# Designs tried in a protein design chat: VHH binders against F-box/kelch-repeat protein At1g67480. Part 8

Target 1, 376 residues: F-box/kelch-repeat protein At1g67480, of Arabidopsis thaliana (Mouse-ear cress) (q9cag8)
Amino acid sequence: MQAFALSGKKRIVNHGMCFSKGNLDLGSRLSENFMDDPLIPGLPDDVAKQCLALVPRARFPSMGSVCKKWRFVVQSKEFITVRRLAGMLEEWLYVLTMNAGGKDNRWEVMDCLGQKLSSLPPMPGPAKTGFKVVVVDGKLLVIAGCCMINGSLVASADVYQYDTCLNSWSRLADLEVARYDFACAEVNGHVYVVGGHGVDGESLSSAEVYDPETCTWTFIESLRRPRWGCFASAFNGKLYVMGGRSNFTIGNSKLLDVYNTQCGSWHGSKNGLTMVTAHVEVGKKLFCIDWKNHRKMSVFNAEDETWEVVALPLSGSSRAGFQFGKLSGKLLLFSSQEETGQCTLLYDPDASPGTQWKTSEIKLSGSCVCSVTITA

## First folded at step 1 (VHH)

Design v02 (framework vhh_vobarilizumab_d1)
Fold by ESMFold2-Fast, scan of step 1:
Structure v02 (fold): chain B 376 residues (1-376), chain A 122 residues (1-122)
Amino acid sequence: as target 1 above (376 residues)
Amino acid sequence: EVQLVESGGGLVQPGGSLRLSCAASGFTFSDYYMAWYRQAPGKGRELVAGITSGGSTSYADSVKGRFTISRDNAKNTLYLQMNSLRPEDTAVYYCAKDSYYDSSGYEEFDYWGQGTLVTVSS
C-alpha cells in the first residue's frame, strides 16, 4: 500500500477544464456566488473580456491573481478565441533542456522573436524518460513515460498539465494503460496516445483518446499491429502513425496507420518512414529526420500524401543529433547533445529555393529533450 | 494455391470459451509467421494475436491474458484459444499468413476465406 498524501485520483471539472484536487483552490468553490458579479464594474462581461484580451500574455498570472472570476476568464478556452479575434495571440516556444550533468531538467520559454522569457516551475512527480508532450486548448500536457526502479524500466500512466496563463502544474486523469515510447498527437481538440511499451516492456497495440471536456481517457480501436518507438502526426481530422518497430516483425516497419476520428477506424498503407529520430508539423507538412539518412529531412505533404527530401546543411561525417522546434511558421533544429560552438539552424519552408536555411541566434541553456509551441 | 480455412466460431455466453482453428494449405506452413485478425460490425479489421515460425507470440492489449495463439506445424494448423469472452469480442475472426519484414523494408500480410463468426451474448 503506497500512501499518496498530496496527489490523489480525485478530479474536479469546472467549465470543461480538468484539474486535480491539489490544483483547485477550494476557496473558489466556496465563493461561487461571485460569478454573478460583473468582470469590470460598469461594463458587460463580453466587453470586459475584450478589454482583458488586450493585456500582454506575460501579465496573465498577475491578472489571474486579481480575483477568481478573472482567473476563470484567463485560463479559459474562450479567452484564447477572444484574443485571436482581437489579433493579440502570442506564440511562445517551450523547450525542455537538460544540463551537462543530466540532473537539472527545466522548461525554458522564448517569445516569437526568440528572446528568453522565464523557466517554468518544476514539474511534479518523479523524473521520467520515454514520455510525450502535446498541447491542447493552450495547455501543455506531459504524458506517461518510464523510470528505472531496481534495475528495471517501470512504465507510468501519470499525466501532468501546465497552464501557461496561471504558470502552474496540475495532475490530470491517468492513462488506462501505462506506456512509454508511444505515439502522441492532438486532433481536433482531443489527445491521442497509441502503442509503445507497457508494463514488463511488452509491445502495445492499444490506443486511447483524452477529452478535455470530460477529463477522461477512453479506448479507441487498437492498431492492427503492436508498435513502439513510433510517432504520430495530425492532418485534416486524421491521426497518422508511422515509424517504430513491430514485435510481430523482425525489423522496423514502413507501415503508415491512419485513424479517421470521424468514423473511428484504422486504415493501413506502406507509405510511412522507418527509424525517425525527430519530427515536427508545420502547416500541412510533416518534417522528419530519418536515422538511416541523417543528412536529409524527409518531408510528408498531407494534401497529396507524397514524400520529398530536403538536404541538411551539415559539414563533417557526424550523425545529426537534432530535435525540432517550431516558431513563426519556421523550423528550428536544436542539438539533442551539447556540442562546442554549434549554432541552432533555422529552416523556412516558404523561402525561395536555396535561401531556406539560416543560422538562428537562439541558444539553449542545455541539450534539447523536446519542445512545444503554445499560442495564447 | 494458398488456402486458409477458419473454423470453430459460434454463439457463446459472456465468460465462456471457444477454440478457433485455421487449416493452411498451398505453402510451407512452418516457415511463415501466422496471425489472427478480427472485424466487429461497423469497425475495421484489427490484429488479435501473432506467432512466429519459431513459436514466439504477441497479443493485442484487449485480449492479453485471455487468448492464447498456438500452432501445430505437423498438421499445418493455427489455433486461437479464447477464454473469458466478452461481448466486445464479437467479430468475424480471420486467419492470416503474414510475411516477415523483407530486406526492402516492407511488410506483407494476407488473409483468405470468409472467416469464422464469434458471437458473445447473453
Scores: ipSAE 0.000, ipTM 0.217, lowest interface PAE 13.0, mean pLDDT 78

Design v03 (framework vhh_vobarilizumab_d1)
Fold by ESMFold2-Fast, scan of step 1:
Structure v03 (fold): chain B 376 residues (1-376), chain A 119 residues (1-119)
Amino acid sequence: as target 1 above (376 residues)
Amino acid sequence: EVQLVESGGGLVQPGGSLRLSCAASGSIFSIYAMAWYRQAPGKGRELVAGITSGGSTSYADSVKGRFTISRDNAKNTLYLQMNSLRPEDTAVYYCAAETEYGWEDYDYWGQGTLVTVSS
């Protein structure tokens, strides 16, 4: 038995169990299993969990501070199931906004009605760009990216996790390969990262998958060609990689790389998009805003692999910053145009034609970098 | 559909030169973006050089200035001129074609030609 931790991709190993740097007190959760004390004196644990499930989500950090057993309960997947059965699940929108200087990023939280709840504590480490965010097992991951150090771009392999139940950041295992401007998506409880730029700005074809159960990154089959500035979406156990640039993104190439997670192989087609400013998945559809034409959305239907076009109700200059969110089964479009200022539009795909777009009362504190929805 | 057949590989000493050829048959060659990939023993396939239907070229940093990709649309043939060869250039070299038209599941690949750079 030994304990060792290095910057990068080394793990702490103790009694055959591995802990990543910044692990969320895994040992304390294990020790709770050996205590044998009830969650609430006088109640069976199943009944106690039902009682705890009635507590509003905003109280979870306080509830987790009561004792290790309650902390373990509030973080568990089983607790989400108990809350669902009690009708207590809450959907919250997490939006990362950039200040007017373009360097300070801040996470803001809103409830299912768009009412501002809180802000997250600052992310650890230096401010980065070209990072990706993803939700896995109800946790927010912020992966890799780059920063400027002494006038040089430095690619990062750092991975940070935000636990919404504890309102705290921790550090997970580093990527095997530092990267920025890469593709990232969650597929069946695993996180995939593909391509990007490496430590010397080189284009990457390598890909890695994160398993939350083992807390490890593992290489998968590489792309046949390097690709950066791309994005990923997940449908039916497959990872779809689109956009960005490759050594063949010359002229009208619309390269789509698809990874089948069951057989572990890539295949390609020309049925993708070349460049995308914003994307979001809703109801087995992928909504994209083209990088060069900001007056329309391209919508991919994963069931038949067809594209359709939806007009945007935005006028004026094509110069705009766009990002998507999703809340209460609808799309949010965050817009940061210099002429119009910041606004939020709501798209309801189930509304009558011509009435799908509405103005939302949601006002962001800055331009939207990205957003995620977490239900607990 | 496109069929690709590579030729020109062989054993060469460090500092030597080789010219690889890739003969295309089937569909219209002139509309395709074409590339050379290589796979060294124990490594994955990597892109060496690419050329568009319009003639624009791209190269991996490791071969830039030493290798030249070109195409002859009249002969439906892709070429890779390899100069100042190094032991680390030892690999099976593959010709690949990508269509710019229609929806295709796969790029077209040849069977590969072995290049060994050794004394």
Scores: ipSAE 0.000, ipTM 0.231, lowest interface PAE 12.0, mean pLDDT 78

Design v04 (framework vhh_vobarilizumab_d1)
Fold by ESMFold2-Fast, scan of step 1:
Structure v04 (fold): chain B 376 residues (1-376), chain A 121 residues (1-121)
Amino acid sequence: as target 1 above (376 residues)
Amino acid sequence: EVQLVESGGGLVQPGGSLRLSCAASGFTFDDYAMAWYRQAPGKGRELVAGISSGGSTSYADSVKGRFTISRDNAKNTLYLQMNSLRPEDTAVYYCAKEGWDESTGYYPDYWGQGTLVTVSS
């Protein structure tokens, strides 16, 4: 509902950035000082931006600390466009890893060749589980989840943003409904959250969309049936919601819920999966590892809504802790097995049959919780 | 070994109440959804009520407003409070733990032995 979207929560938008009330002074100074001095003495700003675009991405935090005007440039959408035109875009893989026992959770960063870079600074707020991560406008969002407070599980509505150019965290508008174990995906520059567990652990049917331009969450049409532990993927301006469970039957159906972002309505079919251990979108396909069978991937083709099966090259009798990543249009499979330890495989869906799987040199420091790829 | 043991069944008059209990052992009780099913002679087992690990509840339409499912994680015990009992509630009641089945999706992987509830004058 648009009436809820218009209720801003002490935030301003400054040149495509959202600031909390505490950052208003800094934001106004950035706006005022931007006109006083050239980006680089002796050069027009357009030429200066082209020169700055040639700097390696690893130096962006240092560039942003030099002066406020450079800080504004490196975090802008325009700068990504300038870097694309200069052929300087870098694809980095961000992986949240954890040690056995759940201590020392860290965001690890790797370049497109799998070389380890610096870790992210610690995320603000209490440690959470059941949260979701998504990338929008080149920024990493960590959304909601739950935490243990005084022996009780408490659902959160908190949203945090990591700016890869500034190497810093900030807080965005809270969700309208606190939730964990929900579905989340970015569709055409907007972030959608669907379902999950609410404040009392209840199964949710509500859904919300985040608009980075207005920095607000707005309710969209609810699901017909509540579901949690579900996942989402985006294809052709539509949001596909699959998997998960409902407490209404203790059972689950192969219900596929599809939200059309243009007409704002849900459509359903029985052509989904019941539960998955891991999922990732590569191109126009959704790759899933079934909860019940870790020897195969179920692959959904969004264009014709058909399923196919791809064999996994992994052997072993124990259940593996599987998670996916995406790099250069290819699928990464992170696995942690008692027999083999941690390994990473690369799957190229466009390669000739029988040559699609290769060993990746990417080595994680711990078990993968989740991953995102950010190009800047 | 996973074990579920029901108790509290018996003979009750129409309009009466019973409280069923299920003692669970051999697994991390707090991590799993739990449910009560029932089976009358000549019928299949049907879901009566379910409760998630987080405490969310669901009920069959025939028992909504009359039955209340609850859990005590400290005692590893599941409960079903049954009020305004009717002759058609006569069945063997089974405690069930959430699981997975290849053909049906989510289906209980462990069942108790059952407790008989008879609603009759």
Scores: ipSAE 0.000, ipTM 0.182, lowest interface PAE 13.2, mean pLDDT 79

Design v05 (framework vhh_vobarilizumab_d1)
Fold by ESMFold2-Fast, scan of step 1:
Structure v05 (fold): chain B 376 residues (1-376), chain A 120 residues (1-120)
Amino acid sequence: as target 1 above (376 residues)
Amino acid sequence: EVQLVESGGGLVQPGGSLRLSCAASGFTVSSNYMAWYRQAPGKGRELVAGIYSGGSTSYADSVKGRFTISRDNAKNTLYLQMNSLRPEDTAVYYCARGEYDILTGYSDYWGQGTLVTVSS
């Protein structure tokens, strides 16, 4: 067990997990888990972990109830590696849905076939907007955002984690800078946040990276130009940031800012998009729905930095609300139109021309706010 | 094609009045939640007033009793009547379609904004 001082807070770290003083009810669990008893009597721990890896993912909360040592194992990123080597990884889709009144928000969970499994416990803390969601080490992170208080936006630095093995939320280290409407993506096991609006509503150029092993946020080189309302994607150890504005008088920019995580430096180009309503990464491509045109996708190929256009098989003239999902290497498009209602389309980039689009049988209980895919 | 075009901003003396207009195209204002936001120099965006599809209204405490939000369904236009203006009302005012969504962020569409300066 290591102890660190970070942003005036003392933290306790164990196997890449960290605990703030306000979350030290978990300290009693940690002390019990440091006993030198074997995971399974009569087996070396590495063999025992291989045995546990064969259990279906849906049983992980039950496994965690057997003893504190098993709970510790199933929540570790090392366990994901053991499951990968055993060919036991399961891909589940997590969708945050909102009902027609906007007052009932819930996380829905579906398996790799789109069959509904469960709903998550409610997210902790006050309701926020302008937050971002990301997956790192098999955990769902909900990062920052803002609260509307008496007509004013109050930026947050709060970070929450959902652990599929514990079926519970916990609070992680706060961002160094509170922000909303920022860009966020995971690159090689680290989470990057870039830009957004700060506590005074100012446009931010600062950027931070989260290391799950140290449980700390660290500043990286800032953008040359501040931006908010931007979005990010990750390809080949690089972070791609597009879209947004510098301030309210300057319109959207086609500026593409690329951060090289090995060199620790930004490179800019004019080969980005201005504004998108939805984006998703599939393989080495970024699929975007333009803010103004909801009948096509703009597709970025990260290998050669070229754009192509894919038509959407949608009819009607009204604006549609779009969000993406990803499942089994295929793209899901969640759409809602006033005339046709809620529908889900499936795009297979590997299918023969003319057969890439199909109707999905996935049924959401409401409009999609955002989605993530967690493999564990 | 959805567009929101604000007009009516300008320089006004403290205690004066202004009426802002927002001409909408590509959708019907009476069928949507509509709102006015403002952003003062060096400050974040603030909700000023909102009107629901059913006609009910909401106001920030700082403007309640001084500002009135309304719409003209025949002209497909949203209005903000601003009375007893104060220097602290100086801001760029934005017309927006859609309720401020507590999970997804701001309204679906924003206008370009109109500057209101309250100064002697």
Scores: ipSAE 0.000, ipTM 0.235, lowest interface PAE 18.3, mean pLDDT 78

Design v06 (framework vhh_vobarilizumab_d1)
Fold by ESMFold2-Fast, scan of step 1:
Structure v06 (fold): chain B 376 residues (1-376), chain A 119 residues (1-119)
Amino acid sequence: as target 1 above (376 residues)
Amino acid sequence: EVQLVESGGGLVQPGGSLRLSCAASGFTFSSYEMAWYRQAPGKGRELVAGITSGGDTSYADSVKGRFTISRDNAKNTLYLQMNSLRPEDTAVYYCATDLEWGSDEYNYWGQGTLVTVSS
């Protein structure tokens, strides 16, 4: 279960984004004001966007503070496309770290060279665990989770978005069903949440999809069997849900549930993996670290639905735990605990056998809770 | 040898109620979890409600508060009380059990009973 501290909602800024109750109209009205004038006087909008695309990503908050038109441009997903065509895309690694003693959680940001850039402002809302993080349209979403109220875990439906261009948090529409320890992944620009524990602590079979264009959550077909502690990945327009357990079974599930986003139906098989402590997608593969065995990675190939095992180059600590990061098509393995001989490992899946592992220069200020890579 | 036989389906108007039953035989009913699934035309099978051997229950979000699953171990019978029925509840309802400890899915199914909710 992951823990983090959140700040109050009063810091959420209004603009063309989706907001919880009472803010949507204001945001849409601000957006309409940009349609009246050219982006930059004297230049066609296409040329102006190409010029803005050449600015280093670290300058985006400053650009957005100059005028509303530039803010609108740097926040748009079209701008990511323009920057890609200009060869200006930057991959930044966002890592949620817990300080020594588990006292404070905060987001650290690093560039592709491992240089520390900044920490994010504190997340709004109450501190939660069992939440999930995902990236959609260059934005970081922190979804749901639970908190301790009157000695019991209470499921949350809260959704927060971090805008990397504005360096600010905002609140999105709540989930239809409060949940924690659920599966979450982005598929073709939409965010899916599946299963978990609900408000009564029950195992959930329900699933929802978030559409950033409409700013709404919609139910999709439920799982055939409820499950919590499951995880998800996305390949070829499909959502793959694996692992976890149910209140109806004693053991962990090997069930693989695949949701086809095109036809809106689930297909199941027994070719999944049980609970994992970490997972990450690289290309067509899903890399997992087993909950019970931290000396090996289990690797799923989505194209043929086969599994392989990759040994970790560990000195001798059988208790070494890792959390994943992803940068430049390579895996980063952050040690979850301080131990002699443990460091950040780098795995290159495209390297020849025997040369895939290296030591990474990236160092965290604390234990890794989770990480995401955002390209903009 | 394992048999699950559903009954109680039929045509009902929106807002109405139906009680489904499932007669189980060929295994020690009281020792195993039981579930109700449904399948609407053109859709996959969806878990509606489940009940453990100890009587703990779980429900799909779409039916929570409206449907109640229960069991009678002396009669080897599973029930689903369906209240406040909606047109979207129209489906074939299946009784299911998992006789394999820690298995990945339910492996024994009944033939199903049709529930149609229309005016």
Scores: ipSAE 0.000, ipTM 0.257, lowest interface PAE 12.2, mean pLDDT 79

Design v07 (framework vhh_vobarilizumab_d1)
Fold by ESMFold2-Fast, scan of step 1:
Structure v07 (fold): chain B 376 residues (1-376), chain A 119 residues (1-119)
Amino acid sequence: as target 1 above (376 residues)
Amino acid sequence: EVQLVESGGGLVQPGGSLRLSCAASGSIFSIYDMAWYRQAPGKGRELVAGITSGGSTSYADSVKGRFTISRDNAKNTLYLQMNSLRPEDTAVYYCAAVDYEFGSEHDYWGQGTLVTVSS
């Protein structure tokens, strides 16, 4: 935790605690000597952090309300490390669901056993589509997208953050370029956004990276070709971009664009998958459902860049509603069918052949729009 | 499965407007990316406009600013609003539900509707 003097202003910057333009300046709190007080009276701070790390995750908002010093601890990157060393990390599933009317989207939260815990407070800002969600440093980011304003489609650059430890939303720095239907993934603590459609519906080749420490977006090397409707996954310090197209006349791209975050350069191959309706990373593998072959998953192994196929235990008109989640090292497949309603399947890649698929007890209140897993 | 039926074609003067409709039946319309193609006499089929299941749109350069593609998922209907029509817009217009390779092959095609722009 450090205090920095900016031109005429004081700020507190800590990993996982960034304040956008116009946010409350907490620098004045340092003059109250709260940092000189022990975290827990009678204990060294290292021992006190170990004690706080043993508290169940559901109590973090209450713990954060005790005092400013405890609030800073529970939202810090260091606290996640202390909890990991104590064996106390908890994995929670966050699912954005759409109700039957299609106009009320809500985040639902479930524990590692799939038991419903809570719902998030409403997302700030206008309702959007074509946005992306990502987790960085235990925080949920909802990035960009588009909305209809006065009969016109308007691309957004807005970025919102949900802090799971404080149960609150805040606004982060906007993207440099407003975009929707772009690719997004987290690589080594940084968030990458690539391509999409811009303010005039133009296909974008530009890419940006967000650094939570500086709370800033920075351009990186652009794609060789613009693309939209693409998706991204991260493996071993690299960003893998697949799918999408430059425009409707060119057709969908089999181009796999790989960004190496260490050397800052793009490499291409034609070993990508064309049209993907749902994807998720588990371990060193990317699981995809393609539009044409909805009864199979195409699985990419990032270590040797090979593809394999896994059968789906599904029948009928199941095309309409597939989305992935992951929980406890296992794959969740969310589907919605008129005859069966909401259904969740569980895939365990480590189970014996022929026993990998099971029905999950997880029941969503609506159709899955997207999901993320947050460990804290 | 999905079946597509186009309507709204006809004869129109240069500078006029037409609204094409494509009614879908037999499957869940909302899951398909949809497109309008056209084929002029003696020419190959070309993509005019596309709309994804999520509502994102794209247009051929020749029609951008003049044509608007839209969908009504409650009515299982795709629309193409054509304004400021030109003689070179004369073609049979086809509705398509997008297959695996968007813009290459389609699972379902309509029978087409003729648009003639002439004086």
Scores: ipSAE 0.000, ipTM 0.196, lowest interface PAE 12.9, mean pLDDT 78

Design v08 (framework vhh_vobarilizumab_d1)
Fold by ESMFold2-Fast, scan of step 1:
Structure v08 (fold): chain B 376 residues (1-376), chain A 122 residues (1-122)
Amino acid sequence: as target 1 above (376 residues)
Amino acid sequence: EVQLVESGGGLVQPGGSLRLSCAASGFTFSSYAMAWYRQAPGKGRELVAGISSGGSTSYADSVKGRFTISRDNAKNTLYLQMNSLRPEDTAVYYCAKGGSDWYEETSYFDYWGQGTLVTVSS
């Protein structure tokens, strides 16, 4: 009855699938409130959590299968903190690869030394393009996109979550507006989606924010102008939206739209980039591959909002695309058009000038579609 | 000083028509792109239609085929003809001055008028 009151005049918007994992955690939380139900018999819960934190990350799915309480611990933000204090955090690289035939997309995983780990289970739902991936609270989200259904391009609102600790996929609440080729970034634990193309291919100015604690999407103030093919990055509690096109800008835009998450308002400037094909955030800097003017890497410094240019090693065909990875505070460049088993380039921003670029020993099984780094 | 003054808003029934006008002064009107934006209560401003100095037009998908933007350079006036109006068209409509060419991203940050209210209701 209370659930209906929370929905106003509308039906309950969530289905069992969208919140299944969150609801399971509620049962474990209730059990933890009883004094006679310890996490490990004979140990205080704090000591038990420290013992569990010493287990290698690869064992977390097995650990989560022991009981509901252990499952809740392994999934919690608190567990990441306990593991950090114990010096047990592990940084893993997740790369979505496509085989040489372009038919099969799969997530391959490797540790900080580039050693291959067990593969992810297949992503649920139909194969999509124009989707975005983001990491929030140690979870991988795959958001929206589009697919061909009966010869028609259909925009999706589907959101899927991969839990790295349980090695399982679940479905989260759908976006309020189906979209593809939109901007997406995480800001202070919340996920923002902005613009894109909607149903029937219309350009969107709407924006939404996801709160992992409530498992809900909420509209925020819309952009003044619709944008598609744009991207986003987050700095100092602000969302920076760059690139793409609008109805008044033929071709790519230098427009930078900045959303302040504290006051809930948009500000515009002309300090953005055009022709960006790949981007990654490292610390206070945004690294962009700019295919205009000799394939340069453009670097945005969020502290003073200035741009600098770094020369790229040219790696063959002018048709070769690049995708970024991040591992151990360094950038990885994966060529998307080289054959399987290709060399990966490594950029160390802290290395001496002239020694920043080298070849990485990391080898992909296919071309890189996108990548994320997850620490747990 | 650049001034934009909108007029022509009002109450209209669904399926009806309205024509908005924007009187411009303080700049060489014929040299600049112009646009109409709208803002519904509780929402941000969105682009409705634009027209370049050369007369090329662009429309939001939600109004394409129903709205027509035009300009009269001799009168320094921008128009928006709105046909087949829907309740979701209810908003304050703003006239905006673009850059010298609507293809420039700088048009996003140019001057705005005070707005004219359009209410589509039975």
Scores: ipSAE 0.000, ipTM 0.218, lowest interface PAE 13.0, mean pLDDT 78

